# Designs tried in a protein design chat: miniprotein binders against q9h3h3. Part 305

Target 1, 235 residues: q9h3h3
Amino acid sequence: EDGFTAEHLAAEAMAADMDPWLVFDARTTPATELDAWLAKYPPSQVTRYGDPGSPNSEPVGWIAVYGQGYSPNSGDVQGLQAAWEALQTSGRPITPGTLRQLAITHHVLSGKWLMHLAPGFKLDHAWAGIARAVVEGQLQVAKVSPRAKEGGRQVICVYTDDFTDRLGVLEADSAIRAAGIKCLLTYKPDVYTYLGIYRANRWHLCPTLYESRFQLGGSARGSRVLDRANNVELT
Key: E = the ipSAE of ESMFold2; O = the ipSAE of OpenDDE; V2 = 0.75 times the mean of E and O plus 0.25 times the DockQ between their complexes.

## First folded at step 24 (miniprotein)

Design hU5 (at its last fold request DockQ between E and O 0.93; V2 from the best seeds 0.85)
Fold by OpenDDE base, fold request of step 25:
Structure hU5 (fold): chain B 235 residues (1-235), chain A 80 residues (1-80)
Amino acid sequence: as target 1 above (235 residues)
Amino acid sequence: SKTIEVTVTEETSPEEVAERIVKALKEGAEKVRLTAYGREAIERAWEAIIIAAKRLGHRIVVVIERRDGEVIYTISLEKE
């Protein structure tokens, strides 16, 4: 069940990546316009297919905010995929270390903190906090899924440039927590998505590297970040 | 409290560093500090931490710091 759902969710995410995005680009738009844009396009009301009465008439794949320092760099995804196919054919053991080396070699280093929220005020408030943190330069880029017809949970993705920069991953967690977000976060490198490595894969690779839990009165970061696969806490 | 310091380079074996971490913590060191400069050394240091965590069978806590392009991993056992 979890494998089929993960592949389906990945296919839906890839299809959404091909549809038009609602973007606030802080590189070209004044930060003072953010509040009006957030009010115009609350993610709980923006619909995936432009349903009647929604703020959007056309299909929307994602709602996104780009920070001042945002530079889209996906690296050599095609070279990564070719190297991955060659590795599978070689019969060599595949480890998380192997995938990290492939990602480094092909410069496919992006990763994201993920949070899943039900449609409504809590989602819109969380998104507004993240969008502000992006525009203020505490985060580089974030996106949120539009509302689906079935009323399922929406996902907020907060990106970091390098999943191997563990300090940068922790800094992004801290910025998300500073924005008032208290839900569970999971961190996933994009390399796992590009290679089709989902939950319950045949290589027993966990596509989630880190889990962040909110903690009152704990670490200075207001969260506990765990590498569950290796039983390592990062702080 | 005794802190053991280990410099990790591109030539350093992750397994050897892991053995040093495990030995130090079993011998009652409170902390092991790894210092690594450059991507390869940083990744070798992280691999050593993963190997050490597996060998210890206990959760480890890693404080991460960056200074002048160096990454410093300070490793300790989780205190219950």
Scores: ipSAE 0.844, ipTM 0.948, lowest interface PAE 0.3, mean pLDDT 91
Fold by ESMFold2, fold request of step 25:
Structure hU5 (fold): chain B 235 residues (1-235), chain A 80 residues (1-80)
Amino acid sequence: as target 1 above (235 residues)
Amino acid sequence: SKTIEVTVTEETSPEEVAERIVKALKEGAEKVRLTAYGREAIERAWEAIIIAAKRLGHRIVVVIERRDGEVIYTISLEKE
C-alpha cells in the first residue's frame, strides 16, 4: 500500500502554526458546549483562509481540542536544537537511539498519532469522536487541519505526552480505535518535527516510530501496532 | 512455558541483555521477561530489545506491562 505520509501533511500544516487556531479548551469551557462547537466548526467546512460560505471569516491554522489535563510544556527546545547541531559535528553515530536520548535529556517528550482523511462525513465524524475522547479524558490534546482551497486529505494529530512511555502510546491508539476509527495511524515523536527531520533526510532516520493497523478478530486491542524499522510488534 | 527472567538496572549493558534474549529464544525459551525500574533502566531494556530483534532476524512480539512502578517487557518470537 502506498499511503500519503503523515510527515508531508504535517510539514504543510506547520506553516499554519502562526495563524489563529479555533480551540475548544476543556480547561475553561464547559463540556456541555462541545457538541454545539463541533456542529459549528466541522473540519471539512472550516477553510484555511476564510472562504465565503465558511463558518470562519478569518484564517484558521488549526482546529484543536485541549483536555482538562492538558499542561503545555514543549521542554528545552532551544537546548535540544543546539545539542543536535553539536551531535552532527561530533562524529558520533546519528541513530534513532541518539535522537531518543536527546529528547530525554532536553525533556522534549511529546509525540502524536496521525491519520489522514478526505474531507466529508468520515473526517468530521472521526474528529468529533476524537474531540469527545479528549474532553472525556481518554486523550490529552488533538488538532485537525482545516480544509485547503485545493482540497485533498486533511490530518488529525492526537498527542501523547511521552513517546518513551510505550504503554501510554498504546493506550492512545486504543482510545482512537474505541472512537470507531479504522484507518492507518502512524506515530511520530515531536523531537523529529522540532529538528526538521522528515522522511527524506540525510541521516536515513525514520521519523515514524510505529504504525497501527485496524485488526478484526483474535486481538484484544482491535489493532496491530508495529515498529516497522525494527520489526517489533508492541502489545 | 519456559520464561527466562532478566532484571535490568541503570548499570546494565543493553548489549549483554540482548545476548541473553537471543540465546534464550534460540535455545527454546518461550518468553524472555525484562523488568526495569526508572527511566534509565527502562530505556536500556528497550535498547536491548531492539538489538536482539536485529540479531534474531525474525519479528518479535513485546507485551508491555506496568506493575508497582516497574515496566515489564515480555518478549517472544512471532509465531509462524
Scores: ipSAE 0.812, ipTM 0.938, lowest interface PAE 0.5, mean pLDDT 89
ESMFold2, look of step 24: ipSAE 0.800; ipTM 0.935
ESMFold2 (binder alone), look of step 24: mean pLDDT 87; pTM 0.854
OpenDDE base, look of step 24: ipSAE 0.773; ipTM 0.924
ESMFold2, fold request of step 25: ipSAE 0.808, 0.811; ipTM 0.937, 0.936
ESMFold2 (binder alone), fold request of step 25: mean pLDDT 87, 87, 87; pTM 0.859, 0.860, 0.859
OpenDDE base, fold request of step 25: ipSAE 0.842, 0.839; ipTM 0.946, 0.947

Design hU6 (at its last look DockQ between E and O 0.90; V2 from the best seeds 0.80)
Fold by ESMFold2, look of step 24:
Structure hU6 (fold): chain B 235 residues (1-235), chain A 80 residues (1-80)
Amino acid sequence: as target 1 above (235 residues)
Amino acid sequence: SKTIEVTVTEETSPEEVAERIVKALKEGAEKVRLTAYGREAIERAWEAITIAAKRLGHRIVVVIEREDGKVIYTISLEKE
């Protein structure tokens, strides 16, 4: 059932990618406008399809904040997808290493820390902290899903530009924790998303590379980051 | 004081480095330190770490540092 849940969430994310986004772009918008924007568009009140009484009258796929240094470049996604098809028909083994090399070859290197929160003040507070960290330059780009019509937790995605830069991934985790986030975080490279590889996939790949768990005191980072598939703790 | 140093290059076998990591830690070394420069070497070093972790059957801790364009992986067995 976990595989069915992951597949459903992936389909919703794909549909959301195609709808308009609400974006605070620090590259073109003064930082002093951020607090007003956050107050106007709290993720617990922005609706997926523009329900009456919400701040948005039209569908919204994602709410996003772009930092000053954000450079939008997904890499060679089309070439990645073509090479993926060729790999599948080649008879060669499909492993985490071959996916990593495919991502490197086609420059599809971005990844994201994910957190799932119920609609409400905790979600809005967490998002505001993340958005401020992005505008202040501690993080590069983040997005949060809007409120769905029925049920469901919402997701905040905090992006990093290179999942093979493991220190950079850890630095993003640290910045998220510094924004006051204490919930479980999971890290997923975008290559898995672009190839449609989700939990319970037929290749038995694990799209989640790391889990981060908040740890008060004793730890330099304030969290414990674990690669569960390989049984490696990163610090 | 018992730290084993390994330089990983673009020609280095990840399997061979993994063997060195496992041997050193089983023989009582406190840490194994891998130094890698450049993307290919860095990824070979990481692959070696994952192989070693599986062979050890015990969680390892990897401290990751960057110095002058080099990546340094410092590997030890998880305490307790």
Scores: ipSAE 0.789, ipTM 0.928, lowest interface PAE 0.5, mean pLDDT 89
Fold by OpenDDE base, look of step 24:
Structure hU6 (fold): chain B 235 residues (1-235), chain A 80 residues (1-80)
Amino acid sequence: as target 1 above (235 residues)
Amino acid sequence: SKTIEVTVTEETSPEEVAERIVKALKEGAEKVRLTAYGREAIERAWEAITIAAKRLGHRIVVVIEREDGKVIYTISLEKE
């Protein structure tokens, strides 16, 4: 476990969201330019603060690819946060079902598959596969963290529109596997991030809803997806 | 192979459906198929699955299919 607390990683992710992004937008840029863009900005070489000799001279928070069908909709995050504060004050029990209902009510339904990879060829190759899948319309949007100064693992995030649509979550897993990615994947709703619900939270809520493990010769999806909270395998 | 069919509506009790799932699987049904139309019924069906999983104490496998605005959950026990 990288020695950073879940809170530190969350604060770093929030700070990165405020810095400039390197974006390939398939809605405005021809798909034929993707390979040149990937070669210009390999995530293993793009640095968080624009180190000398990096492809970027300025700080970069994320490298992202937007698909043709991508529409940014974050829902009512402020209303969600206010309702969450009121709920905490009420002393009512807080469950995964409670968070799901809050998310639905405020239309904060986005979630993401996460993969952590060491900097280098494997990361850049995985990112190229994901970026291609996004531009081809198999995935809607993805982002990857730039290289930190201290090194460490980089994260690729592949988004889905609705974490409550289990089939949509499984379809995204299948697309990631079709892109040749074989590492462990974890799925997290964005509502957990917006509410500050991380690992070892006081409510004992697991922010990871699903785990995907690559499986050779198994399901048509090329993976085994586990609902960790309920001990249910989805296929 | 014995498959038990259950239709779930917005008025269906998740607990009652869970009991039917558990009973069917304990009685040797190979599969239980839940059909749900619309968001509320789909969620009630899922809630029933989670209750059933907890009561069984064993991992269950769920196949999810979507057709014409309905979701079909096909439930089976994990083969050892």
Scores: ipSAE 0.741, ipTM 0.914, lowest interface PAE 0.4, mean pLDDT 90
ESMFold2 (binder alone), look of step 24: mean pLDDT 85; pTM 0.834

Design hU7 (at its last look DockQ between E and O 0.86; V2 from the best seeds 0.78)
Fold by OpenDDE base, look of step 24:
Structure hU7 (fold): chain B 235 residues (1-235), chain A 80 residues (1-80)
Amino acid sequence: as target 1 above (235 residues)
Amino acid sequence: GSSKTIEVTVTEETSPEEVAERIVKALKEGAEKVRLTAYGREAIERAWEAIIIAAKRLGHRIVVVIEREDGKIIYTISLE
């Protein structure tokens, strides 16, 4: 377990969002250039702060790939946050259903599959598979964290447009599995990030909605997706 | 003969608790599957809420197949 508190990881992710991104945008760049871009900026070699000898001289927050159908829509995050503060002040019970309704009301519906991998060939290969799936239109958008100075695991995030569309979440899992990814995946809505809801929060809310485990010869999707909170397997 | 599959249509007016009771009853009575059909965001969520309630009442893992047909969501529920 990476010894960093969930709060530290969140602060680091927020800081990374403010630094420059290395982006391959399939809407403006030919798909034929993807392999050269991946070779130029392998995630295991791109450094968070632009260390000497890295492909980047300047700080990089994220490496990202945008698909042809990607449209950035974050919804009303400010309205969401205000409503969340008002809800906390009201003393009303806070449930996963409450957060879902807030997310719907403010159109903050994005979520992501997360995978953590050690720096090296396996990470770069996984990223290349995901990036290709995005450029081919099987996925909308993905990002990967650069290599930290201290080392540690890097995270790949694969987004879906609506965490309330369970079938869409499953379809993204299937696309990730088709790209050759076999590690554990966890799914987290962005609303939980925007509201500062992390592991061991005071409301006992689990920010992870689903876990995906790779399975050989099982479901047509190549994985089992578990709603752990409700003990429901989705397929 | 115990019908292998029980069909339930869920609307925006349908009680999740009532649907959950039907799911639990059907599975306890030996139905192999329960199929929920829902159209529209509210009905889809009511169906899901019913599934969660049913899972809790059953006390063991359930398997849910999710399909989309003509804008409808179909949940097919079975025991593990």
Scores: ipSAE 0.734, ipTM 0.907, lowest interface PAE 0.4, mean pLDDT 90
Fold by ESMFold2, look of step 24:
Structure hU7 (fold): chain B 235 residues (1-235), chain A 80 residues (1-80)
Amino acid sequence: as target 1 above (235 residues)
Amino acid sequence: GSSKTIEVTVTEETSPEEVAERIVKALKEGAEKVRLTAYGREAIERAWEAIIIAAKRLGHRIVVVIEREDGKIIYTISLE
């Protein structure tokens, strides 16, 4: 047993969402304060439960930066969840198209680019670049997990407001690359998270819609974005 | 090859399956590109659905260039 089953991961994510977040909100805080805030709360040093030597004395669920244009809207999550239960008992096929339609109907449209990095300078540097891109308006909102007690990789999530706006998803990828990020990115709509649908689910759905891979050399875009499940390259 | 581009307008009444057949036929017959134009969420999603169906039928990676013009989404599709 490793304690990272889908059930365990969902419960831990819910607990993190409920704990305090460390937030830099550009809608209410001058951009000139960002660098000091980043120096105070590097994600490799902020701990999930307030370990000794941490900059935080209390639990931290997430570290987040909200851009000036960020307009929060989770949509009708409760209605989505109810419709999902009804769908499962209806006998209708459960497909990626069916989930997309549920998400559209209930306005649960947000999604995120994800990157996983070990604690240390590279993580803190990547986060700082993302946070600056958010405050400068190239990205809308991002969060990074704090350091877990056992250590291990941390995640940066860069949100987009509508996963069906594929051009907007591509534009966010471009902005991440312009911030100097060269690692693999994967894109996951929030609908899968709210319904508890992970990689090894009973419906064989793929919660990762896209992969973005950095392109070295003469590439004008800086990345290649691929829908691997459908063998489609987006550009 | 032919430099031919096939143009298709997708609406909220359009069958994704029929558009997919047009995409597959055009590309198999040597068209360089198929361009789908869609306005509004329903049409845009029907166009994407058609692309996914076509990609599956072709069994070959396709490249989709995505553009926005005058509130419309334009999907330009070619074989890789």
Scores: ipSAE 0.782, ipTM 0.921, lowest interface PAE 0.5, mean pLDDT 89
ESMFold2 (binder alone), look of step 24: mean pLDDT 87; pTM 0.861

Design hU8 (at its last look DockQ between E and O 0.90; V2 from the best seeds 0.00; counts 0 for: other shape alone 2.838 > 2.5)
Fold by ESMFold2, look of step 24:
Structure hU8 (fold): chain B 235 residues (1-235), chain A 80 residues (1-80)
Amino acid sequence: as target 1 above (235 residues)
Amino acid sequence: GSDEKTIEVTVTEETSPEEVAERIVKALKEGAEKVRLTAYGREAIERAWEAIIIAAKRLGHRIVVVIEREDGKIIYTISL
């Protein structure tokens, strides 16, 4: 039953990736235009399929902001997928370590911090803070899902370029917190996404590497970052 | 207190993660306050992280890892 649900969610995610995106690209658009763009396309009002009365008349898969330093680099995804198939037929155990090595070998190193929020002011405010952090250069690229179903949660994804650069991952968490975000964050390397490895996978892998929880006072980062699978706190 | 509270380990591309994990576990169980792993280069850095994961499993409770970059090296400082 969980497998059927995961298959439907994967198909919906693929369709969203293939639909048009609404993009603010700081590499080609002046930063002074950002606030007007955010006001025109609040993620709580941009509809997935272009409902009447929404800001968009056509389907929107994602709303995204690209920073000045954003350089698209998917890595060798096709080689990764081929090596993954070979690994599965080899009879060798599938472990988090072998996934990490495949990602390194094929240069598929990006990952993302994720946050889930209901539609409304808190979502739109969080997205605006993240978008400004991207345009100002504290973050490189972020995206947010459009509104799909009333009351359904939406996701903001904040990307990092190398999930094995654990300092870089922690620095992105700090930049997210500095933008005023206090909700739970989870971190997932893109390698899991490209290989179709989700929470209910047959290998019992945990595709979420880290949780970040806001912590009032204390640390310089303002958060507590935990690898729950291995019971390791990163700071 | 003790005169040496931090155990230093240099990790290289040839280092056994399992042997480093044994050193981490032994040092912490014997009262060291911290174990510091220093690694340069991707292979060494990932071997050090693998050692930390192994040590965490053997210890059976949460550990804290402070991550720093200094002079092009990654430093993992491990404590209970």
Scores: ipSAE 0.754, ipTM 0.904, lowest interface PAE 0.6, mean pLDDT 88
Fold by OpenDDE base, look of step 24:
Structure hU8 (fold): chain B 235 residues (1-235), chain A 80 residues (1-80)
Amino acid sequence: as target 1 above (235 residues)
Amino acid sequence: GSDEKTIEVTVTEETSPEEVAERIVKALKEGAEKVRLTAYGREAIERAWEAIIIAAKRLGHRIVVVIEREDGKIIYTISL
């Protein structure tokens, strides 16, 4: 268990969002340049602070790939946060349904599949597969964390536009599996990140909605997706 | 006993999730192989999902749900 609290990892992720990103944008860059870009900026070698001998001299928060259909829409995050503060003050019960309704009301519907991988060939290969799937239009957007100074696990985030569209969430899992990814995946809505809802929060809310496990010879999707909170398997 | 292997349920914006959950639980306990929920529009789709969650909790077992989209409808096919 990486000794960092879920709050520390979230603060680090938020700090990384403020630093420069290395972006491949398929809307402006030919798909034929992707392999050269991946070779130039392998995520296992790109360093968070631009260490000597890294491909980057400056700090990098994230490495990202944007698909042709990518439109940055974060919704009304400020209105969401204000409504969340008002809700906490009201003393009303806070449930997963409450958070879902807040997310819908404020159009904060994005979510992501998360995978954690050690630095090295397996990470770079996984990232290359995801980046290709994004450029080919099977996925909309993905990002990967740069290598930390301590050499900890890196995270790949694969986004979906609507965490309430369960079929869209499953389609993204299928695309990730088709890209050759076999590790455990967890799905987290962005609303939980914006509201500071992490593991062991005071409301006992699970910030992870789904877990995906790779399965050989199983469903046509090559995985089993579990709603762990409700004990429902999605196929 | 209804020898129907699959029970069909249409979920609307007026449908009670609790009533649908009772139908799911009853059908599966009576030996139905599958329950198919059809929902159109965001509210009906969510009511159908809420019914599935209630049913899963009442059964105390893992439920398997196939999700399909057809003509803007969501179809949930539920089995044990």
Scores: ipSAE 0.748, ipTM 0.910, lowest interface PAE 0.4, mean pLDDT 89
ESMFold2 (binder alone), look of step 24: mean pLDDT 85; pTM 0.822

Design hU9 (at its last read DockQ between E and O 0.93; V2 from the best seeds 0.86)
Fold by ESMFold2, last read:
Structure hU9 (fold): chain B 235 residues (1-235), chain A 80 residues (1-80)
Amino acid sequence: as target 1 above (235 residues)
Amino acid sequence: SKTIEVTVTEETSPEEVAERIVKALKEGAEKVRLTAYGREAIERAWEAIIIAAKRLGHRIVVVIEREDGKIIYTISLSPE
């Protein structure tokens, strides 16, 4: 309980980012090899530190799939960070709108849908569906955390290239649902991550823009997407 | 049946558009449709929607479409 802090979360994220990643890169690997790769590295069995009996003998920070058309570009992250520090001393208000404008100005526009699942069949099945959607071109890039020794839920991140392209964000949600995913999804722009802004931050910013909830009721998109802070439903 | 149409440009006041959205919906318009070309106009349209949502005090639904290079935001009151 008390051992959980924003500083601890940031340190764990940095450590995972710096450890080796297991990557299926559709830009250089034939799609026919995907199923064998998924069977070799199920996220519920790939361990963070290479535990005995694991498919991996070395630490793994992330398991990732890159789509055929993936062109990585984080934007001007250094300029963003400098402008953020200047903003904090400027006397201008710090609001979701000013964060959005900083992200636009510095072209740090990526964001991600997130889902949290317990280790096991549901996680591995969800990941396999997402990975196939990426390789088939319905999604651009995704990653999933490995199994941690202390247990707990794992996270799948499904990236979009521009959080201000709201139609594109909805299209990614639809592709996730088409892969059979029924759990709660939340959407977070990467600008918050690059600036180290997490929940319960001192500016009272909410890094989650949208929640997506699966709907059995047969709406055209199969989910309900809500901007909770502004009480706006997107469809 | 009644749909109010608004074209949003890079020079358009989001506050003025928000006022039009709120007035139209309170006066019984079924929908308000915003059309925008390009990033600046699209963001001004979205800002107007956020302002309107705060003023209305009721959940709104935004249908988002792309038509011939432009973004269309169609706004209505949520039935809930």
Scores: ipSAE 0.835, ipTM 0.947, lowest interface PAE 0.4, mean pLDDT 89
Fold by OpenDDE base, fold request of step 25:
Structure hU9 (fold): chain B 235 residues (1-235), chain A 80 residues (1-80)
Amino acid sequence: as target 1 above (235 residues)
Amino acid sequence: SKTIEVTVTEETSPEEVAERIVKALKEGAEKVRLTAYGREAIERAWEAIIIAAKRLGHRIVVVIEREDGKIIYTISLSPE
């Protein structure tokens, strides 16, 4: 992860969530304008803090595309956090099942496929493919991080509404693969982020539920989706 | 090849379903098919799969299908 800890990346993501976003909203903007928008705001050129010569003069937290079916709902994050604190205080065992039940109870069900790419043409091309898939309705919503001053990898996040809808998670993987993306993907529920559960946490919880590897031939989906923690392949 | 079918409800024990999965696969069933309707039953079915995978000590493959609002998990042993 480019020498950054999972905690550092999460803190940077939270800080970016508070800055202005560059959004293409397919609910209000004609799909015919997408190509011009992508050309105006290529992720490799959009800078986090509006550097001189960038397409943006102001700070940008994320570049995002909203599909026609996109509904912004994070659920009861405050109730989730309170229940999580109470659970920690209770001394009850905490399992992935416990977190799933908390997420269900508080309707904090969103999750995302993540891919990390170096700045440049390959990133911009991958983002254009994802943005097209969102506007065409194969995906609901996606975002990409702007270029950092340090030139580190950028992240594309492709969301699903419910990480417990394992079929929906697989359908999103298939749509990402259909957009021509061949890199490694990891799926993370947002509940783990909201609760501050990172890699190597004291509860031994893995915040990555699934890994998708591109495969030439064999599966109709063009990938293998693996739950590494449980040694389960999903197809 | 022998397919074992199990209906999972909101009252079904994940542990009992896991035992059925493990038993069926060890006895040479090619597939175990779990059918679940509603969130609670679907999650219980998934928990059973996770328990079964752990007990088997072998990678399992789960095909996921949706039919008439039901989720169908078809479980087999990975060839790997």
Scores: ipSAE 0.852, ipTM 0.951, lowest interface PAE 0.3, mean pLDDT 91
ESMFold2, look of step 24: ipSAE 0.813; ipTM 0.938
ESMFold2 (binder alone), look of step 24: mean pLDDT 85; pTM 0.832
OpenDDE base, look of step 24: ipSAE 0.786; ipTM 0.931
ESMFold2, fold request of step 25: ipSAE 0.824, 0.824, 0.825; ipTM 0.942, 0.944, 0.944
ESMFold2 (binder alone), fold request of step 25: mean pLDDT 86, 86, 85; pTM 0.837, 0.837, 0.830
OpenDDE base, fold request of step 25: ipSAE 0.851, 0.847; ipTM 0.952, 0.951
ESMFold2, last read: ipSAE 0.830, 0.826; ipTM 0.944, 0.944
ESMFold2 (binder alone), last read: mean pLDDT 85, 85, 85; pTM 0.834, 0.829, 0.834
OpenDDE base, last read: ipSAE 0.848, 0.850, 0.850; ipTM 0.951, 0.952, 0.951

